# Designs tried in a protein design chat: VH-VL binders against q9nrl2r1430to1533. Part 329

Target 1, 104 residues: q9nrl2r1430to1533
Amino acid sequence: GGVHELSAFEQLVVELVRHDDSWPFLKLVSKIQVPDYYDIIKKPIALNIIREKVNKCEYKLASEFIDDIELMFSNCFEYNPRNTSEAKAGTRLQAFFHIQAQKL
Below, E stands for the ipSAE of ESMFold2; O stands for the ipSAE of OpenDDE; V2 stands for 0.75 times the mean of E and O plus 0.25 times the DockQ between their complexes.

## First folded at step 23 (VH-VL)

Design p9g (framework fv_erenumab; at its last look DockQ between E and O 0.93; V2 from the best seeds 0.84)
Fold by ESMFold2, look of step 23:
Structure p9g (fold): chain C 104 residues (1-104), chain A 121 residues (1-121), chain B 110 residues (1-110)
Amino acid sequence: as target 1 above (104 residues)
Amino acid sequence: QVQLVESGGGVVQPGRSLRLSCAASGFTFSSYAMHWVRQAPGKGLEWVAVISYSGKDKYSVDSVKGRFTISRDNSKNTLFLQMNSLRAEDTAVYYCARKPSYSRATWFDPWGQGTTVTVSS
Amino acid sequence: QSVLTQPPSVSAAPGQKVTISCSGSSSNIGNEHVSWYQQLPGTAPKLLIYENNKRPSGIPDRFSGSKSGTSTTLGITGLQTGDEADYYCATWDDSLDAYVFGGGTKLTVL
């Protein structure tokens, strides 16, 4: 995509990272910390990886960027029951993301 | 009442083996990754090993890797630690502990009361 | 020693407040939720605080936790003789690929 889209992707990732509810999503889940995670989640992704993909211009369409962000939330909800702090944070951050994504 | 009870500790010579057990009750054992944490006499706590809820994946700290094997029998709600080639530095109280399987959980609750392993010649 | 640093001891009078500090780094406390454990003499550790500042059921609200940057603090108000114990902070460390505990702090109620 164009330079405007790349700036918008970067701005959105920065805003997601700064949000108080970003803590479950900043980096990939460690297999040693959570040994069952990768038996369930087959397409892992996190904000640091998404930001690196933005920096390397790997997103050609806004839909590709949005798909990775939504995959991140989907993984959270698939792995974590609804009442967990992780799932609650995911719900709030996803709502914030939907508001901010109007800039795309 | 959620409960963890360790057993199998004792006094052994260096180079020998010992097998610890941890009996779980009051919760769905097969839904949790399980851990061993140890505490040398007069010292702090040291994480030792983890096993996934199915038993498929196992990890341990480098100092015991290749010597200790964590395992579980979900049909008997029991966690195990096979300790081979024991060294004096392995002398400790060994606790089993439960951790939530959530993607970012970093705390342990409950803990067993511990079983004492003494490696001495 | 542990990468999480706690003072070896603290003391205060009954009824007072005490705080126990725990200092780490960006590879542990800076990235991860912290928990705190109480270990009474001759007993197993007991969870006091999880996710930086939450109390499990049965832990009175005079126990509190906070986290700022790479440091965390356990607070105990209304100090009682029964609070004499060792207290440990704990978290995950990315660099070690391990759960880590502080060295422990012995609380004395004088």
Scores: ipSAE 0.753, ipTM 0.903, lowest interface PAE 0.9, mean pLDDT 93
Fold by OpenDDE, look of step 23:
Structure p9g (fold): chain C 104 residues (1-104), chain A 121 residues (1-121), chain B 110 residues (1-110)
Amino acid sequence: as target 1 above (104 residues)
Amino acid sequence: QVQLVESGGGVVQPGRSLRLSCAASGFTFSSYAMHWVRQAPGKGLEWVAVISYSGKDKYSVDSVKGRFTISRDNSKNTLFLQMNSLRAEDTAVYYCARKPSYSRATWFDPWGQGTTVTVSS
Amino acid sequence: QSVLTQPPSVSAAPGQKVTISCSGSSSNIGNEHVSWYQQLPGTAPKLLIYENNKRPSGIPDRFSGSKSGTSTTLGITGLQTGDEADYYCATWDDSLDAYVFGGGTKLTVL
């Protein structure tokens, strides 16, 4: 852990954000844009939130960081049907994440 | 087969009220967030209000807050816009529109034919 | 005055290609999917393009959309007289927390 682990989290978040399929996940869903989103998704999260938590050193374990990333994808798949661009992007980005997470 | 049909428009004096309706058919109305969009004569499109599928959550543009109320009756497949304290600047064709239920969708389809509201003294 | 900026008008002869630009910012087009609508005279808007470059069923492939940075472009090839209409770009704006439209472009077929 420590500074080395935090750097790894930061780098992974940067890579996720830069990915072409990150667009559904960059920020929280607006209540006005999708007024029923928070009736369905009870633990909303996005890459900007995760990045902030990393910067604040809120992740003491790699498993905590991974859990938030997986929650982000889970929320996407819960709300969006499989044939949507959001779900497809999520599937590809999650696969990328799983590969990169092996380096943690 | 998916269709939206607006009604309730008319000519009224400033300060009066109108209630618009939008009848939906050809799809599961209760599964979609619904919107009102208006277009002043010779002008562009302006988003007005949104209501969630259940009717629980409602939002509107600042210029109509406190005056306009969006609602729906899912048992009748109908969307409403109650317009109070109408002003001249509210003169427009009012469209109801359906938004896909995706987390990042930004488009509307379909649109109704529109109903005309004219506010003049 | 619109959040998204479009040219007021474009024109071309039948059979030609036209492009309509729509420029925004990082708070809208830069981070959101863009849609395009066609509004024939005296009619309601009709969805032409969604998610930047996808066409709904029934829209011919001579209509196309593209997005780059904070701008988007609608392309129309094989221009027909029936294409004479107003065209609007649209998307979501994070800073305004609202759906936004371009000012519209009037396409005249010469």
Scores: ipSAE 0.878, ipTM 0.950, lowest interface PAE 0.5, mean pLDDT 96
ESMFold2 (binder alone), look of step 23: mean pLDDT 92; pTM 0.933

Design p9h (framework fv_erenumab; at its last look DockQ between E and O 0.92; V2 from the best seeds 0.82)
Fold by OpenDDE, look of step 23:
Structure p9h (fold): chain C 104 residues (1-104), chain A 121 residues (1-121), chain B 110 residues (1-110)
Amino acid sequence: as target 1 above (104 residues)
Amino acid sequence: QVQLVESGGGVVQPGRSLRLSCAASGFTFSSYAMHWVRQAPGKGLEWVAVISYSGKDKYSVDSVKGRFTISRDNSKNTLFLQMNSLRAEDTAVYYCARKPSYQRATWFDPWGQGTTVTVSS
Amino acid sequence: QSVLTQPPSVSAAPGQKVTISCSGSSSNIGNEFVSWYQQLPGTAPKLLIYENNKRPSGIPDRFSGSKSGTSTTLGITGLQTGDEADYYCATWDDSLDAYVFGGGTKLTVL
């Protein structure tokens, strides 16, 4: 049911945040640090935002939760070249997510 | 081959204005956010301002807000810093610096050789 | 005064190893990549280390960087007279929403 799914989402977010490769995704990009980020990325998202949405029970379906996580990775790969530490971290974290998401 | 060359520095009295320029070469200037960093005589480095690739977004340190304006002309591969209402504490070597286009980049490379601004009565 | 704290000076003889520390907080070094710059007398800063421990092309492996918690360290082995310079650590500060530098460390080669 919904309560069990919510708990599963919470646990998965915790695991993502604790992962060594979560550093690009923990929070939204600063407009001052990367002033053109939001000219390129139109739907910014981060793990802290996803966590908040989970806590507010905004995800009614697992697919909605998964979509936001995938958006987070998509944004990373859109903005960062493949050879960057950010993209490499994203690749590893996404792989981890895909494994964990099968348990949902 | 990547190079930044600052110009426009000089000696001025308080309240006057200066316009610094930074000529970029050896890379696609329009693909990088650019920064100004200054260094007062015998002191450390202080971040001053940043401008986005397109020039649409600009930010600066509080101490220069309302007085300094960063801008750029991508067609001429040039970065600018308009400095108005100059104060003695603005005396420094001013460096232009390039920021890598990575999401979590926190460093500058390369730096120009700097141009000296001296504000004194 | 600086957001990042460095010792004002260090010294060593040629051939020796020196370390320069840089201390910050969770809002900067704790959460962001750190970089190190060398500034030879009368010259502009030059990037030595980025992303905590990576060297740009042209920087010899005598220079190294490490990060732990809210502090970072620059290591220089095989010290040469030409290494005499000021060294600055730098990073982003989330709380200030600004790029920040250490106060700088003057390295003297004895």
Scores: ipSAE 0.866, ipTM 0.947, lowest interface PAE 0.5, mean pLDDT 96
Fold by ESMFold2, look of step 23:
Structure p9h (fold): chain C 104 residues (1-104), chain A 121 residues (1-121), chain B 110 residues (1-110)
Amino acid sequence: as target 1 above (104 residues)
Amino acid sequence: QVQLVESGGGVVQPGRSLRLSCAASGFTFSSYAMHWVRQAPGKGLEWVAVISYSGKDKYSVDSVKGRFTISRDNSKNTLFLQMNSLRAEDTAVYYCARKPSYQRATWFDPWGQGTTVTVSS
Amino acid sequence: QSVLTQPPSVSAAPGQKVTISCSGSSSNIGNEFVSWYQQLPGTAPKLLIYENNKRPSGIPDRFSGSKSGTSTTLGITGLQTGDEADYYCATWDDSLDAYVFGGGTKLTVL
């Protein structure tokens, strides 16, 4: 039940963090580094926040977990032009996520 | 064709003020966050401040907070640095610089030619 | 003065190769893209390398960059007298919430 689901979410988020293309997504973008980011991205999210939500059992449904992960990729594609290293990393990590998420 | 041209430098005594300007051309100025970087004589480069493309968000290094204010006028394609309560340690060439606006861009291109500020008694 | 450490100077003869190191930490080089700048005497800095190892248009391929762990290296081959300049590494530092530059390396071609 709930124990299996929490383990699956944790395993998946660990796999995402360990992936070579996780670097744009590990933590929230610094407002000082990129001062216009939060004018454009209204629902910021990152892997460290998602992992903390898993650890605190804040996801009640797999769809809620999946929605946060997909929001993370959507933010990347909205902010970064498609030819950037960030968008390319997002595309590869999202493809990896889709394969792994079939286990949910 | 992209150009940044600083002006407003000079020699002033400690405690006085100066306002630097940076005229931008050859790109859509209002689409970019803009920065000031300084270089003391014979020393290295030091990042000073950034302003978001709209001018809404401004940040500066701790050593100049409360004394320096970055601003911009997008209708005139101009970046400013108001420098108050100047100290000898603020003596430097001041450069304006553009950074690409995407998430992990950590480089500056182009730079202006710089304007020299000398604070001495 | 900087959290990024560069040797103060390097030298080599025309036609030879030189490398310039830049050492940082996990709060900067370890997790952020690095850039390199050339500053000829009396001029503004000019971008040589971005995203660790990429060259902007107009920079010859005798300039190269690499990154390993918390260190980065600028390589210059086929040295020319016109390469005499100060060279700076730069990145973002997450602990300082600031862009940071190395202290600079003076290259002498002799």
Scores: ipSAE 0.693, ipTM 0.890, lowest interface PAE 1.0, mean pLDDT 92
ESMFold2 (binder alone), look of step 23: mean pLDDT 91; pTM 0.926

Design p9i (framework fv_erenumab; at its last look DockQ between E and O 0.93; V2 from the best seeds 0.81)
Fold by OpenDDE, look of step 23:
Structure p9i (fold): chain C 104 residues (1-104), chain A 121 residues (1-121), chain B 110 residues (1-110)
Amino acid sequence: as target 1 above (104 residues)
Amino acid sequence: QVQLVESGGGVVQPGRSLRLSCAASGFTFSSYAMHWVRQAPGKGLEWVAVISYSGKDKYSVDSVKGRFTISRDNSKNTLFLQMNSLRAEDTAVYYCARKPSYQRATHFDPWGQGTTVTVSS
Amino acid sequence: QSVLTQPPSVSAAPGQKVTISCSGSSSNIGNEFVSWYQQLPGTAPKLLIYENNKRPSGIPDRFSGSKSGTSTTLGITGLQTGDEADYYCATWDDSLDAYVFGGGTKLTVL
């Protein structure tokens, strides 16, 4: 843990953000753009939120960091049908994450 | 088979009120956020308002806030736009439009045929 | 003044190709999907392109969309007399928290 672990989280978030399939996850969904999103998704989260938590050292365990990332994907798959661009992007990004997470 | 049909337009004097309706058919109305978009004579398209599936969440463009109210009755598959304190600049064809239920969707499909609102002295 | 900028008009002869540009910023076209609509005279807008380059059912492949940076382009090949209409680009604007449209482009078939 400690500084070394935080650096690993930071690096992984950077890699996720830079990924071509990160666009559904970069920031929270707009309430005006999708006014019913928050009626369905009760624990909204995005990469910018996760990045902020990393920077504030809010993750004491790798499992906590992983849980938030998985929540982000779970929300995507809960709201978006499988045939949407969002769900497809999420599927690819999650696969990438799972590979990178093995390095934690 | 998916269809939207607007009604309620007319000619009114400034300060008066109108209530527009949009009848939906051919799809599960209660599963979609609905929008109003207007077009002044000879001008472009302007987004006006949106309402969520259940009607709990409503938003509108600043120029109509406090005057226009969007609502819906899912039991009747109908969208409404209550327009109060009408102004000359509100003169337009008003379209109801359906928004696909995707997280980052930005398009509308389909659109109604529109109903004309004319505000003049 | 529209948030998205389109040329006021374009024209071409039947059978030719035309392109209509739509210019925005990083808060709209740069970060969001773009759609295009056709509005025939006296009719309601009709969806032509969504998610930058996808065509709804019933839209012929001579209509195409592309996006690069903060701009998008509608392409029409094999121009027909029936294509004479107004065309609008549209997207979401993150800074305005609103759906936005271009000013529209009038296409004349010579």
Scores: ipSAE 0.876, ipTM 0.950, lowest interface PAE 0.5, mean pLDDT 96
Fold by ESMFold2, look of step 23:
Structure p9i (fold): chain C 104 residues (1-104), chain A 121 residues (1-121), chain B 110 residues (1-110)
Amino acid sequence: as target 1 above (104 residues)
Amino acid sequence: QVQLVESGGGVVQPGRSLRLSCAASGFTFSSYAMHWVRQAPGKGLEWVAVISYSGKDKYSVDSVKGRFTISRDNSKNTLFLQMNSLRAEDTAVYYCARKPSYQRATHFDPWGQGTTVTVSS
Amino acid sequence: QSVLTQPPSVSAAPGQKVTISCSGSSSNIGNEFVSWYQQLPGTAPKLLIYENNKRPSGIPDRFSGSKSGTSTTLGITGLQTGDEADYYCATWDDSLDAYVFGGGTKLTVL
């Protein structure tokens, strides 16, 4: 909730976006590019959407922010087999996120 | 072994219809989105259409939208392209192709051998 | 004209190295994985390179791929007569909502 937490959320989202492994997560998957995605992933989320929710002050608790970030990774692992570049990037970015999230 | 085999090509007059088939073997066909790609004589490759693994979602390039319909029968491991209102510009070799099912894959492997469609008066 | 630009042809002698360029934009090559295909005369395209620089099983390491900015390059070393073919780059284009191919490059081994 407070101003301190909201600036921390913004700082963390910026760090996630700048990370080398952010490429699968920057924006929502195109339905034309990947026509099966939305039949499998029912709660789509991406970093640009999370950043917008931070800007609009939609996260009341740090847990709500963390839940959206973890949903983003869960979607990646659900859709993409573990041996894919996407899943490997997700594993590395998630590890980075867990370290940074301790600061919240 | 993974294989795709197209059939149904031929010579037809403008305004007529053809239905292409692509028989798949050696992989779980129902786990993959499938594509059609065409190549006009002496020209490069052009993506035409995609269908989701369930057959529910279909998309095609604007130049064929409303005239071509991609479909599939997962019980028979077969992909189809129904081509209506054919034009001279549709003359090409038509390939079916598989794309890996993961999020950012942009490559096709394998391709079928192709089937030739010629539209002429 | 193709969204992705390739030279129409290249030539080199057996044993030499050749590179084939492919230029695009930020809506395609700049932000998407690139693939390369070999099309021998009268045959279907065959995947040579995926994810910018990876080779599928069975493709010899004298074929290589690279990407920088909005351009990609196919490299072929130790040219053989059997390498005579058309070569295509390909990717996704977010502005067109379509998969796109380069116009193709004919390689002649003299």
Scores: ipSAE 0.665, ipTM 0.884, lowest interface PAE 1.1, mean pLDDT 92
ESMFold2 (binder alone), look of step 23: mean pLDDT 92; pTM 0.932

Design p9j (framework fv_erenumab; at its last read DockQ between E and O 0.96; V2 from the best seeds 0.88)
Fold by OpenDDE, last read:
Structure p9j (fold): chain C 104 residues (1-104), chain A 121 residues (1-121), chain B 110 residues (1-110)
Amino acid sequence: as target 1 above (104 residues)
Amino acid sequence: QVQLVESGGGVVQPGRSLRLSCAASGFTFSSYAMHWVRQAPGKGLEWVAVISYSGKDKYSVDSVKGRFTISRDNSKNTLFLQMNSLRAEDTAVYYCARKPSYSRATWFDPWGQGTTVTVSS
Amino acid sequence: QSVLTQPPSVSAAPGQKVTISCSGSSSNIGNHFVAWYQQLPGTAPKLLIYENNKRPSGIPDRFSGSKSGTSTTLGITGLQTGDEADYYCATWDDSLDAYVFGGGTKLTVL
């Protein structure tokens, strides 16, 4: 825990951002681009927000960090049908995350 | 098949008003955000306005703010564009267009055939 | 003038290959899907390419899209007279918080 976990969170976020399938998750969707999004997704989150929370040491437990990442994926799958590029990217990135999260 | 049909265009003098309509068919209209895009004669395409599926969220390009209002009637599968205080530079073919409901979609499909608005004294 | 930059015109003979470029920035093409529209004379725009390189049903594989960095390219092989039209690239721009289009390219089939 502690410093070790913080470093692990930072590293994992870096790896997620660098992943080829991170593009749906890098930043929040614009309200103008997708005006319907926030009517459906009540807890929006993105990797840049998670990164900021990590940098601010807002995650005291690994479970809290994992919950936010899972929320990010959950939002993607809730809004996007399975056959979309967004959902497919999310599926692959989530699988990657699950493997990396075992190191936490 | 999915279809959009615009109407309401015409020739008006500056300062007057027009109300455009777009009749949708072949899909669940109330599930999609809808857009207006215009094209001045001999010019390119310009995004004008968007309205959410429910109609409660609306946005438009700065050049038409305060003058144009996008709205919809989902019970009639119809999209509207109320255009007030029309200017010569508003002269264009106005297209209604559907946006896919994907979080990172950037395209419109389909487009209507367009309705022509001419503002001239 | 347009947020996305296209050549105003291109031309080629039937059967030839033509490419239409579209250049933007990191706030638009660099971060978002690009679409291409075909607009035949006197008609409405028609979706030709979406998500950089995908073709809607009914669009022949003579049409292709590619994206690299902050630029995208529409390719047309086996050019036909019926391909004579205006072509527009389009995407979302984060800085403007708006949908943006290229200035359009007029393709003439010689």
Scores: ipSAE 0.904, ipTM 0.959, lowest interface PAE 0.5, mean pLDDT 96
Fold by ESMFold2, fold request of step 24:
Structure p9j (fold): chain C 104 residues (1-104), chain A 121 residues (1-121), chain B 110 residues (1-110)
Amino acid sequence: as target 1 above (104 residues)
Amino acid sequence: QVQLVESGGGVVQPGRSLRLSCAASGFTFSSYAMHWVRQAPGKGLEWVAVISYSGKDKYSVDSVKGRFTISRDNSKNTLFLQMNSLRAEDTAVYYCARKPSYSRATWFDPWGQGTTVTVSS
Amino acid sequence: QSVLTQPPSVSAAPGQKVTISCSGSSSNIGNHFVAWYQQLPGTAPKLLIYENNKRPSGIPDRFSGSKSGTSTTLGITGLQTGDEADYYCATWDDSLDAYVFGGGTKLTVL
């Protein structure tokens, strides 16, 4: 809840965006590019949206912020088979996230 | 093994209609979004339309909206393109193509052999 | 004119190496996976390269792809007369909400 916690959320999102494996997560999937995506993924979320929620102070608890990040990875693993570049990037970025989240 | 085979092309006059078919085999057709891509004689490739694996969602390039309708019959592993009000500019080889169902995939594999549509008086 | 720019033609002798360039923007090549297709005369396009630099099964390692910024390059070594074809780069474009292809490059093996 305080200003330091919100600054920590912002810092963590920036580090996620800078990570080499962020490419599947930067923005929402285009419905025209992948017309079936939103039939399978009912709660879509991406780093740009999470960053906006941090900027607008929409996360009241650290758990809410963590839940959105984990939802982002869960969506990736649900939609993409495990052998895909998307899922492999998700695995690596999630591992990075877990290390950085210890700072929260 | 994985195969796409188009049919239904021909020579027609402007304003007439054609229906293209694409028979799929060697993969689970109902698990993939399917596409039509065309190529005018001596020209490059142009994406035309996509249909979701269930057939629920359909999108097409602006130049064919209102005239072309993509559809599918998953029980027969067949993709269709209904082409109405054909124009000379629609003259092309029409390919059906499969895209992987991955969230950031941008490539088509395989392509069918194509079927030729010629719109001429 | 395509949003992906390729040279119209390139030529080289058998056994030589060529590269084919493809230039785009942040709305396409810069933010999306690139593919390359070979189209032999009178045939359908065939996937040569996906995800910028990967080869599907059955594509020899003489074919390679790379991407830097908003540009991508197809490399072909050990040129053979059977490599005479049109080559297309392709990707997704955010601004057009469409799959886009380069204008194509005709490779002539002399």
Scores: ipSAE 0.822, ipTM 0.923, lowest interface PAE 0.7, mean pLDDT 94
ESMFold2, look of step 23: ipSAE 0.779; ipTM 0.914
ESMFold2 (binder alone), look of step 23: mean pLDDT 94; pTM 0.952
OpenDDE, look of step 23: ipSAE 0.881; ipTM 0.950
ESMFold2, fold request of step 24: ipSAE 0.805, 0.772; ipTM 0.919, 0.913
ESMFold2 (binder alone), fold request of step 24: mean pLDDT 94, 94, 94; pTM 0.952, 0.954, 0.954
OpenDDE, fold request of step 24: ipSAE 0.903, 0.903, 0.902; ipTM 0.959, 0.959, 0.959
ESMFold2, last read: ipSAE 0.814, 0.792, 0.781; ipTM 0.926, 0.917, 0.914
ESMFold2 (binder alone), last read: mean pLDDT 94, 94, 94; pTM 0.952, 0.952, 0.953
OpenDDE, last read: ipSAE 0.903, 0.903; ipTM 0.959, 0.959

